Miniprotein binders against p81326. Designs and how they scored, part 27

Target 1, 226 residues: p81326
Amino acid sequence: MLHFGGFIMEINHISKILEKEREEYIRNKVEEYLKQGFSKDDAVNKANQSWRTYIGHRIQDVIYNLLKKFLKDSGLKVTTDKALNNRNLPEELDKVKRLIAINYGEYLFLPDADVIVYKVENNDIKIIAIISVKNSFRERRFETTYWKLKLKESPVTSHIKVFLATPDKDNEISYKCPNGKPKKMRIILEYELDGIYFLKEDFEETEKAKHFGKIVEDIIEISKKL
Below, E stands for the ipSAE of ESMFold2; O stands for the ipSAE of OpenDDE; V2 stands for 0.75 times the mean of E and O plus 0.25 times the DockQ between their complexes.

## First folded at step 3 (miniprotein)

Design F6k
Fold by ESMFold2-Fast, scan of step 3:
Structure F6k (fold): chain B 226 residues (1-226), chain A 95 residues (1-95)
Amino acid sequence: as target 1 above (226 residues)
Amino acid sequence: SEAWELYLKAEELAKKGDYEGAARLFEEAARKAEEEGDLELAALALLIAADSYIKAGNPEKARELAERALELARKLNSPYLELLALELLEKIEKS
């Protein structure tokens, strides 16, 4: 709804659920690996690696459901790249896919659009924003930036806001060097993207780098200008 | 859709830097989309054709197509397509 306090409360509630889910997941995975013959130390290490993969998908689902719930009363709709890759698309989603897909010769690819926010007015589709969700930056540091630059090349897609949402648990882009300057990756991401939304408390906010609790408010304001 | 296939072929030419060839195919895609009743695709194809003509160094042709896209956007009652057409027209005026 347009009561943003409710959105922030649900983020806080879900954070507690995710921590409990982590404890149960790790415990179950450790038992699974022990049954496969791994040592205790190897089982714990593998369980933690498995959790890092799992939580990435889980956070995407959480963000999708939160945005779908809290943008609904503003006339905004939310979908995912997974939904758009379905073989039998409803007409509305087929139109969304058409407005965002990038052509690579024989192949059409969607940008790294884990969550897509769009508007339907008078049977017309307006793409407002795409949100890339990153739990870790080790192997795919500038993937979101690549897609932003590709979308910027076309007048059809250049207006689409590209946001990054991340817990940044390892302080990969919220860390400051001893000289007080941000890391290179943070500088590049903030420069090229339209916004970074942190799912954590301990960072310094800027015009483009904000707490995730601000995202609903920002998306609604952007949609009013389209 | 034949119009959609032409649209994709035009995008491929644009990626190879053949903006003049791409623009002509996007125009053909727009014409075919209108015949097929896909007015949204027709407007999108006109917008991309106009952008391709800008890149090819033909702003006069680009303006013609962007204006047609604007009229079609208004007929469709599409503020989104109207916004894209107006942004493109502003870009042409500034150049």
Scores: ipSAE 0.000, ipTM 0.339, lowest interface PAE 12.7, mean pLDDT 82

Design F6l
Fold by ESMFold2-Fast, scan of step 3:
Structure F6l (fold): chain B 226 residues (1-226), chain A 95 residues (1-95)
Amino acid sequence: as target 1 above (226 residues)
Amino acid sequence: SEAWELYLKAEELAKKGDYEGAARLFEEAARKAEEEGDLELAALALLIAADSYIKAGNPEKARELAERALELARKLNSPFLEELALELLEKIEKS
């Protein structure tokens, strides 16, 4: 419908903004490191490392804002694990935290839930999905899978959809394998998770691995069945 | 909340594989939650107690608690808790 087309248009617009933002960020960081006395090559390398960290947070914010904007008319609410770690939670968010947190003895931890989608029916809260946002898979490759398996262990949380959203610029999990099976990491993530949403064009879609532009429609459909 | 602290302690027993102890403590958490007026937590605790009794091999107690949770869920007009209770009752029937 209308807002699904608008969502795809906004993703395309934001992609162009992020490209320009990258150019400016790298230029500014190179200048900053040169002023600190680093060589040109070291300044460029450090700027690229800094960008990788920055873009991870930036993509998470983009996804949060896009989902918040495009899900609100469907009666769905969006929050973040950062918001849930606040000391003085509103009653609604305190209930969200109780329904998703995992107990480790002395400690109560949230899963890797960068973005959380839930609905409120009367005074009742249902968690629909959590989205883990990953810019790279160098470390903590199976963290999202670990949380999915933990959530499946409880009848309270077993219904929660666990999604991975990633640009996968390094082709770590979207790699095309012409003569055989995909990489082990891709196989495991796709098997265990409820879906993978790629913020890139060049990959082959499956039932569970889709273009990010489909996430709003999928979440709305899931929410109707819960 | 004392009820919430009991709920978390019950989860620790379940992690150790003590499903009988966990179920009993979840049931205690439910009772305490009702005393505190936290009926949503009471229903959640009853549901998890029922699941723990299933794992402990006591489907009769599981059914009793799941039915109490269903009644409470309907009182609260909570589709989420009602669905959880119905799924547990179906699981008990198939066991």
Scores: ipSAE 0.114, ipTM 0.613, lowest interface PAE 7.1, mean pLDDT 85

Design F6m (at its last look DockQ between E and O 0.01; V2 from the best seeds 0.00; counts 0 for: pae E 12.0 > 1.5, placed apart)
Fold by ESMFold2-Fast, scan of step 3:
Structure F6m (fold): chain B 226 residues (1-226), chain A 95 residues (1-95)
Amino acid sequence: as target 1 above (226 residues)
Amino acid sequence: SEAWELYLKAEELAKKGDYEGAARLFEEAARKAEEEGDLELAALALLIAADSYIKAGNPEKARELAERALELARKLNSPFLEYIALYLLEKIEKS
């Protein structure tokens, strides 16, 4: 379909924008830290640390806006876990929260659902997918799989697709057997999750590990089966 | 909502492995939800009670509750609740 080509074009355009945004961000942050009296090496390190935090939120916003734009004509709606953590929810979002939240005794928590795709039919809500956005895997390697396994425990949530979206710049999960040795993180994530969508070109593609440009058509096809 | 609080308490019992106790509490939550006029929650509670009875080894009780939930889902014109009810009934039939 033509709108899938448009989606890929926007991904490429946004990639170029983010590259320029990074250069400007780093330059500005280095200048700020130098003015504060830090050495050049410290200023650069602090600027890069600041960028890593910034880009994580930026990628989540980009994915949310892209999915909202390209799923709208298919009757699908998009929200975020941030929106669902609002104290005063509209009725529709309150229903979404009830259908996805996980109970821990005295506490009710949302899964790691940076972006949530759902459908409304006759005032009824079906949650199609949740997308966890990760730009690094240093300390939280299996967080998304934990939430997938929790959601599988209930017939109310077991149908929900759990996807991981990641630029994986450090090549932590890009290949199953780099240098001929099994990479447990990639193998386990691919096995347990419903899909991994890479925001990069160089990765090992499988039935479940794809370029992010495929996510819109995959979600639409899943929604037709529910 | 008292019904919602009972629902959450029943989920806690299920996580502790007390599927029989969880199922009975989900049934109570469904009854309370009906009294409160929250028929969507009532149907959800019946569906989870049915799943809990499957796990407790009581498929006949599970079928009874899933069929009641299906009837309620159709009355509510809820394709989602109907989907879950049919899924559970199919699971019971295949086991």
Scores: ipSAE 0.199, ipTM 0.670, lowest interface PAE 5.7, mean pLDDT 87
Fold by ESMFold2, look of step 5:
Structure F6m (fold): chain B 226 residues (1-226), chain A 95 residues (1-95)
Amino acid sequence: as target 1 above (226 residues)
Amino acid sequence: SEAWELYLKAEELAKKGDYEGAARLFEEAARKAEEEGDLELAALALLIAADSYIKAGNPEKARELAERALELARKLNSPFLEYIALYLLEKIEKS
C-alpha cells in the first residue's frame, strides 16, 4: 500500500523506462540472428519484431504483479493466459480455464485475455475480469471487441468484465477526435469494452477510459457485487 | 465517419433490446463502410448484424450476412474473423 504511489509513477512511464533497455536488446538479438545465417537487413527486422513482443510481455508481467500484490488482501486471485496453457494445471486453474473458454463446436479457445482476476468462495470460482494488454494496435485490432461480445452471449460468462490496458505511446487511441478527426479504434474499443486503462497521463479521460491507477479500486468494487 | 456513426447508433438499439432495428442499422453501417473502403469495419458490422438477426428470429438474413463477412475475412487474410464467421454459420445451421 505504501508502494502504490511509487507504482503509479512507474506505470506512467513504463514504455519509456523499458525503452532504455531497447538498444542492448536489439544489439543482442541482431547478433543472435546473424549467427543463424540471416542477412543484416533481415536480422534487424527480426530483432525489432522480437523487441515489440518482448516489451509487450514485460508490460503484461508488470500488470500481473501489480494486480496480484494489490488485490490479494481483498480475497482476489490473479492468473495469466500463460499459466492456463501449462500442461500440469492445478485443479483450481483448470476450473478457471473452463469458466472462460469459448466453445466453437469441436474447439475450445481462450478469449483474448492476458490477465485474469477471479475469486474463490466455498470452492466456487467466480471470474471477475479479464484484462487484455496491448502495446500497439497495428495488428488484430478487433479481436478483443469480438471476444467481449461472445462472452456476453452466455449467462455463464456475461458478468465477466473485459478491460484493455495500454501505454498507447503513439496515441493511437488516447483521444476520440484529435484535430476534429474521429479515431475509430478508440471509439470502438470504448463503446464495446467495459473499460480502457491507460499506462500514462496524457489521454482523454471518460467514464470508461481511465488511468491504470484506478483499476484496483474498480475491480474490488465489481467483486463486491458478485 | 458516417459508417462509424451508424455502427454506434446500431449498438444503442441492441442494448435496448431492439435486435431487428440494430441488425438493419449494422447492415447499413457495413454498406457505408464498404463505400468508405473500411473493409475491417464492414466485416465487423456484418458479423454483429448477423448475430442480431439470429436474436431477432431471422436466420436466413443472418446466413446471408455471415457469408458476406466470411468472404471479407478471407480477402483480409484474417483467420480470426474467418473463424467467427464460420461459427455463426454453424450456429445458424444447427438451430
Scores: ipSAE 0.005, ipTM 0.262, lowest interface PAE 12.0, mean pLDDT 80
Fold by OpenDDE base, look of step 5:
Structure F6m (fold): chain B 226 residues (1-226), chain A 95 residues (1-95)
Amino acid sequence: as target 1 above (226 residues)
Amino acid sequence: SEAWELYLKAEELAKKGDYEGAARLFEEAARKAEEEGDLELAALALLIAADSYIKAGNPEKARELAERALELARKLNSPFLEYIALYLLEKIEKS
């Protein structure tokens, strides 16, 4: 029975399933860029870049909807940084936006927050966790770490847990010391972040590096301590 | 709701290993959910019915239901439900 637990386990195939659309997507985008006057090589490069962005958003959307569904029964709410980029926010979301903002002196900026989990108690909002979703680590490898460190600098945001969720399709951070050689990226991300959640089975599990299936329970537990 | 009650009954059958019986009840739950206007529950019930039919050895019926669920998922703009539908369709193709 696809109990909620079963659906979470099926997420292991997310990258593989979504990658099936790649060939058709690339073909269509190449044609589009050629019509715009780009060279064949430029069109291919742009199409590949577009695909990386597209697939990243698809994975993020799946994770967002999954968390929203599974956390709902626990009274937890879920939003995204995109939802907060509105001029006319409901009061609740406006409060959420303010509670995750990072101070840069004259300016407040939001961290990259693909998914934001929060609770509402007695009309007070408490931010529980920010989840960054990454399909690959080719670009902005330590961006999530940067935001975690920035959030720690303020007593307003220091309690916010920062998690990374990834299928890690290229095995960039799945193991700490493959073949006896330390993977710098895995070690740093695991050290700086509150947790890494893998949308796959073939990874080195640690206290902080877990299967994505554990993220709901972990978030609920954190919520109870706040 | 009646749809939810049917869904729970179907779950009980699935737990007992009666996947065909469970699948039929999930289909009924889906139908009732559509009548009630709960399209999310309808889509979910169809997906679970499809999975149950796979387990029961009826991939043809599973495909039909997964395709219906995919259509509902797109209407609902639910990337999650769409993903599950696509997953099931792939699983059926490999079986």
Scores: ipSAE 0.148, ipTM 0.565, lowest interface PAE 1.9, mean pLDDT 89
OpenDDE base, second read of step 4: ipSAE 0.099; ipTM 0.529
ESMFold2 (binder alone), look of step 5: mean pLDDT 90; pTM 0.900

Design F6n
Fold by ESMFold2-Fast, scan of step 3:
Structure F6n (fold): chain B 226 residues (1-226), chain A 95 residues (1-95)
Amino acid sequence: as target 1 above (226 residues)
Amino acid sequence: SEAWELYLKAEELAKKGDYEGAARLFEEAARKAEEEGEDELAALALLIAADSYIKAGNPEKARELAERALELARKLNSPFLEYLALELLEKIEKS
């Protein structure tokens, strides 16, 4: 915990920054929609919808930057699937891409690896973990699970930890049913994945379901065993 | 913030393996944070101080501070800080 006190405080600090960013974003979008001729109520509603889309991408970027910053001193490197889709890939990232790509006959596809953690030892690359960032589970609820199952099929990728990071604002996987049992989706995701990291405080904690503040410590421990 | 300066100095001592010195400074940082109205920082500093006291071989002092952190976390309606305090108290009990 001592090693990660700064990480925990930065998560708290960024949460406050994101709330101020939300207020400014909503204010600007309301002005924009009002200038387009929408009513006050419609402008506010449209601004809130716009924010929900924006925050999904913003959270992904925040997680990437936090992990890059706090894993660097442990000899770990962080990249993204967007970086790996660049046409002119540096040699190191080309190797990373090869080590996580799934073969579909004539085609290679990357898993849903919003953030990728790896290390370089003796010019060899070892992929430690991939993190899928999900803001909602409406239409892509088992996408991360699908990629985990595909990665398990190959000896090259079977060691790679697959994590889900989510605020779960709709309580789709953090909710506990009145009978005390988790929802089916929570049970399946937790069973198949290596961990779920919540960007919220109210959830049922388990060995695999933890607050996002634990992720840096967990990744470092995993990397030491590889 | 004076509380933040004390907190950062305590982290430096912990990195050097001086867990008793670190624990004392984290505890002082918590006190200053409460004085400054920075209750979230105070709760975190109490938790880190408790963890440092465990590493320094003083679980009784660690329990005292973790219990104070739990009380403050609940007052703040911070489930995350409450989670950290409960986890630390369980660790102390099992040792």
Scores: ipSAE 0.006, ipTM 0.308, lowest interface PAE 11.9, mean pLDDT 82

Design F6o
Fold by ESMFold2-Fast, scan of step 3:
Structure F6o (fold): chain B 226 residues (1-226), chain A 95 residues (1-95)
Amino acid sequence: as target 1 above (226 residues)
Amino acid sequence: SEAWELYLKAEELAKKGDYEGAARLFEEAARKAEEEGDLELAALALLIAADSYIKAGNPEKARELAERALELARKLRDPFLEYLALELLEKIEKS
């Protein structure tokens, strides 16, 4: 459905774009593996494994580009963990990195910060939000929650919002009590994080669990308080 | 940007449920955006105007604007705007 905020229109349709891309990707990979001599069943399995890796990076890239496009007119900037790990880091990004890095004795680690939103005012940098992008919850189910708890411990980082963005195609966290059975993962993630943004139509919506289309307005409102 | 100011005014009308008024202002925002050379805003405003015209009960006007948005999206080589325009046109055809 199209909405009156154009940025909502584009990001609400991302799931359909990704689904179309998936069908084409799988077809091409199956053909490739069949030419290599694999059976049809093996070719399909290998194509699905390849897609799983590919889509993780693709979702991150799409979210980054959409947020960068729709937040720029609000004076907000967007970067990625990959940009922050670059050897030739610009001064502005070096400052961003220092403001979100967590100290573990002699080691400094970045949180699970696939996408980072910040603002620059009078050369002072304020981190607004960190977005963790998860295509699947088979592994690292509570990694984002761990980073939220660590960031909350420091006065420098305690204001930073930590969001999860996910298509949740396997319905792992889409509902709190499907068939009367509580989903601990959904309940814990919603409780501990500042928000969960779904790249899908069907899920149990709450004050903190929203359609991805709402993330732009939410980030802008948070920024006004900083 | 005058186009952007018109766009924001149109959003306020849409939030109040005035889809016909919103559609007209989004269409004006698109025209002004084209004059200002902001073709991305022009395409976006045309798509939202088209959706607003559907809600206002004017699918013929919606189709006209969605087709214009598709042309702009293709010139801009913007796959998201192109996809949105095609999906809106499909919705109009199926109604």
Scores: ipSAE 0.000, ipTM 0.164, lowest interface PAE 13.6, mean pLDDT 79

Design R1a (at its last look DockQ between E and O 0.01; V2 from the best seeds 0.00; counts 0 for: pae E 15.3 > 1.5, placed apart)
Fold by OpenDDE base, look of step 5:
Structure R1a (fold): chain B 226 residues (1-226), chain A 97 residues (1-97)
Amino acid sequence: as target 1 above (226 residues)
Amino acid sequence: DEELRRLVEEAERLFREAEELARRGAPKEEVEDKLLEARWLALRALYLARERGDKEVQARAHLVIARIEEVIARLRGDPEAIEFARLELEYAIRLAE
């Protein structure tokens, strides 16, 4: 149990709490898809896929709100890639958007940036960190590493820290070498990223792999060096 | 631990008082100040209870903190904070069972 800023973080149980809604959610979605004319099997499959998306967004929202709350007193600001997708952005967010953009020659694209932490000093914006939130690694497991590598290619974005936050519900990256066998995904993610933060207690802690409760402190420390 | 129980009971009392103030239409600032006071006492109770291994007081303190955070979030009109506080409250209720 982590206490920060007078708030109790029981983040270790977020995934479990959200999973309690699963049965009802699945039932309702199956009924919805059946009414749309899908077969029972297709309806179940679609419902399960919908649930994965839904729970992923819920976890992302929780993490966003936590970071927003705990970083507020440090003068740091938090936004999301979703907020940056608007055509009419406030000047501050428009600058944030430009400062995280990746150059592809004729085109600029945004990395997947579930949470973006930045500071404003003397009307200048400095991007501190991007946090990717993943509930599971079944799909696009190295997408975050791709974006980290792309951000490193530009002097404009090379300083941006890229963190992964995950409950790792399936224990895909919780340990480096369980039973003496290296987990490729853990090793690669830890090597390529600036940090992995677990929303759970049962994991192998390293210099880069930490409990999520340390992310606020780490971000604040990074912000002081920028 | 009787001292710890008194602390958490005081936090719970202050929380109830804040809720009553809110129901009576007291200024939001006054309600929030009372809630913040309650939260501080509850946090103190929680920390002391952890050090002393008092699981009952820990559960009670966690629960009242979660309730306070929900009310603060509602007073501030922050939908995201409200949703987060709801999840924490659900967890805190389970810990108290």
Scores: ipSAE 0.005, ipTM 0.214, lowest interface PAE 10.4, mean pLDDT 85
Fold by ESMFold2, look of step 5:
Structure R1a (fold): chain B 226 residues (1-226), chain A 97 residues (1-97)
Amino acid sequence: as target 1 above (226 residues)
Amino acid sequence: DEELRRLVEEAERLFREAEELARRGAPKEEVEDKLLEARWLALRALYLARERGDKEVQARAHLVIARIEEVIARLRGDPEAIEFARLELEYAIRLAE
């Protein structure tokens, strides 16, 4: 039985929760950069850039830990692109990496797959889904749809579900037609991806655009059909 | 396959429109939105062309994607995207061989 109640309520406020940490984070980072010899202005700029990276990683870590905790009893395993980029990779994770990699001749490149869900059956690994985590859409707006299309190019990867998880802090994709004008990014993302999961309460819910609390149930259902 | 050719040609047309917008001094967001529309069409053309084994459309799609990604990377100052554009161009060249 899955019980997401209290955790899901907190994750729907993840942007507000993390923003409370910002002041202390910035203060500590400015102090660190000043000790390294940077000017005050440079230290502040570096600290703000560091915060933007940190908040993205923090949201990814929350999603990773949630999925790992609630998928374990269904025989599903979870890893991250950070773990797959480790130099000393266990055999199981090396297989996961190769099963999602895009082959460019001499080079193997990973898609933008922040969190990967897979299962192991009789030493065979089956990739179930990848989740791309985006805090905002100012940069690389359609990156996730690009990787979905690349995965469809091979029968080995064509079954892999591609999800987007986002707080969408700036309301860039929360509604399809705000003010009667279509939001091209929301429409394309919803059409091309297997699902969009919002880490907030205020958005236009559809068959593919859901509250994040539905993601565990959806992944388990997919895994049983695979 | 003529339908695939028309799809990639539309992506190429939208890319040229984005370049014209940039030359006119249009806002970066307007240029980027047009580029992203072109990229979406080129990616669709690429997917369908690979599924159907149409190497000509695959090569054209890879080429226009590489050019689109280069412009997006310059607008954003994103060196990772520039590297990706280089790899797409290299792949398009190999498909022509």
Scores: ipSAE 0.000, ipTM 0.221, lowest interface PAE 15.3, mean pLDDT 78
Fold by ESMFold2-Fast, scan of step 3:
Structure R1a (fold): chain B 226 residues (1-226), chain A 97 residues (1-97)
Amino acid sequence: as target 1 above (226 residues)
Amino acid sequence: DEELRRLVEEAERLFREAEELARRGAPKEEVEDKLLEARWLALRALYLARERGDKEVQARAHLVIARIEEVIARLRGDPEAIEFARLELEYAIRLAE
C-alpha cells in the first residue's frame, strides 16, 4: 500500500516543517513585540500565546489537506465545517450539511466537525466520518463526545464515525499514571468516540487510540462497509 | 547518560520557575503553561530512561511529575491530579530503593 506509506512520510515531513516554523514564528513575534516596547519576558509570553492560536488553525489546515490528498484515490471527498457555513453552497455541499446537521427545535446546528469525509455514489451522499481537531484540552474537553452522542440518536447520522485528532502536547489524554490507568477524561473520550488519533509518538496504542498515520487506512476500510 | 540528566534537570528547572511565578502572583494561566512544559520534558526523560534502564532518572522524573500534579490539582481544584501525584511519588520511592 504505496499511498499509506507516502502518507506517513508526508506526516513526518510536515512535522519537521512545523517544528522549524514554530522556532521562526516565535523569533519573529518576539522581535515584533520588542519593537512595540514590550519587555523581553512579556514579548516571549505574548509570542507563545500567539503561537498557540496560530498552531491550532494550522493543524486543522494540515489535517484537511493531508486527508483530501490521500483519500482522493479511494473516491472519498473531504470538506470542512467552515466551507459548509458559506452563504452560497454548491448543491453537493448543501446536501452534506443537511446530512450532518442536528435539529434543536426551530434551530439547526453543525456538530464540531472540523473535517468531514464523505463519498458520492450515483448522486447519493454518504457521510463516512467527522474529525474534531483539538490542540488543547484545557477547555471544552467533552464537546466532541457531546456531538457523538447527538449524532448517535438519529438513524440518519448514527453510522457516522466521530474521531478526535490531537497532538496532545500537554499530555492531558495520552498520559497514564504508573499503574497504567489514564485520566478520567481519556477514559470517557476513548469509550464514547470511534477513535482518537494522536499526532505524537510517545503513547501506548489501543484498538481505538492510534497514531495519526493510521487514519487514512481506517477511513478507507469504514467506507467499504457503507 | 548526559542527555537523560539534561532533560530531567530542565524539567526540574521549569518546575522551580513555575513555583517562582506562583509566588510572585503571576496569572494562573502562565503558571499552568510552565507546569505543563515541565511535565512534557519530564515524561520525555521518563520514557527514554525506561528504554535505557536508568532508574535514577526514572525516579527523578516521577518525583517532579508528582510535584507538578500536586500544583495542578491546587490550581484546577482537581482531586484526580492529587491521586496521580500520590501514585507518581510512590513509584519514585520504589525506584529509589
Scores: ipSAE 0.464, ipTM 0.789, lowest interface PAE 2.2, mean pLDDT 87
OpenDDE base, second read of step 4: ipSAE 0.000; ipTM 0.202
ESMFold2 (binder alone), look of step 5: mean pLDDT 81; pTM 0.771

Design R1b
Fold by ESMFold2-Fast, scan of step 3:
Structure R1b (fold): chain B 226 residues (1-226), chain A 97 residues (1-97)
Amino acid sequence: as target 1 above (226 residues)
Amino acid sequence: DEELRRLVEEAERLFREAEELARRGAPKEEVEEKLLEARWLALRALYLARERGDKEVQARAHLVIARIEEVIARLRGDPEAIEFARLLLEYAIRLAE
C-alpha cells in the first residue's frame, strides 16, 4: 500500500499561503489603480481580474515545486516548458525537448506542457507525463485536448500521459451533468485526456477525475510500466 | 524522395475516401477510422520529410493534417470544439509562416 500523507499536508499549507498572498496582491493592485484615477469599485474589480492571471502562474510554480519534491525519491525528474525555452539548454533538457516537440513543417512546437515529468535510465530518457495547468476555461477551453490528440498519433509521443490540473473555482468542469444539463467541456476533457486533477474538494470524482493529492502516486505507477 | 511522396499521397487518398464516405452517408465511426489512418500517415510523412529536408512533402503533409483535424473536430465535438480547433490550426499556420 502506498500513501503520501505529507503531500496532502503541504497542499493544505500552500493553500493558506496563497490566501495571504491574495490579500497582499489585491491590496497593492487596488492602490495602484486608484493612483491611475479609477473609482474604488473599478479598482477592486480590476485588481480581482489581475489576481486571476497572477494566480495561474503561481499555481504552475507550486505544482512544479511539489512534484519535484515528492517524485525525487522515486527517481523521477521534473521540468517546465519555460526551462525548455532557455537559450543555454543543457544536453538532458535538449533531449527532453526533442522527445516532446510536435513538427509543423519548418517549425517544432512544444505542446501546452506547463510541467513535464520524465525519467533517465541508462542514459535513455522517457517522458512520463505532461501537465497542463488551467486556472480558468474562458479563453482556451480545448487547447489541452488538441495537444493530446497530436501527441497520440506519433510513436515517439503516443505513450505520454496528458493531465489537466485546475482549481476550477468557477465550477466549469467540476460536474458532468449538474441539474440534468450535460457539461460539454467536462465530458470532452475527461473523455480525451488521461486525467483531470482538481485543486479543490467539491467535484464529481471518477476513474479519471481525481483530487490533486492522487497525482504523485498515479505518476509513479505509470513510470513503473515504462 | 519516392518513399516520402507515396506516403503523403496515400494520406491524401485516404482523406479523399473519407470525404466520399461522408458524402454517401456512411456511419461516423467508419469515416473517423479512415481519417485517423490518414492522419497517422500524414504525421509520419511530415516528421520524416522534415528530417530529409523534403519541403514539398512537408507542405503537403501539413495541409492534409490541417484538413483532417478540422473534419475530425466536426465529427467528434460540438460547435465550441470545432471553433477552438479551427482557431488553433489557423494560429499554428500563421506562426509557421
Scores: ipSAE 0.000, ipTM 0.108, lowest interface PAE 18.9, mean pLDDT 76

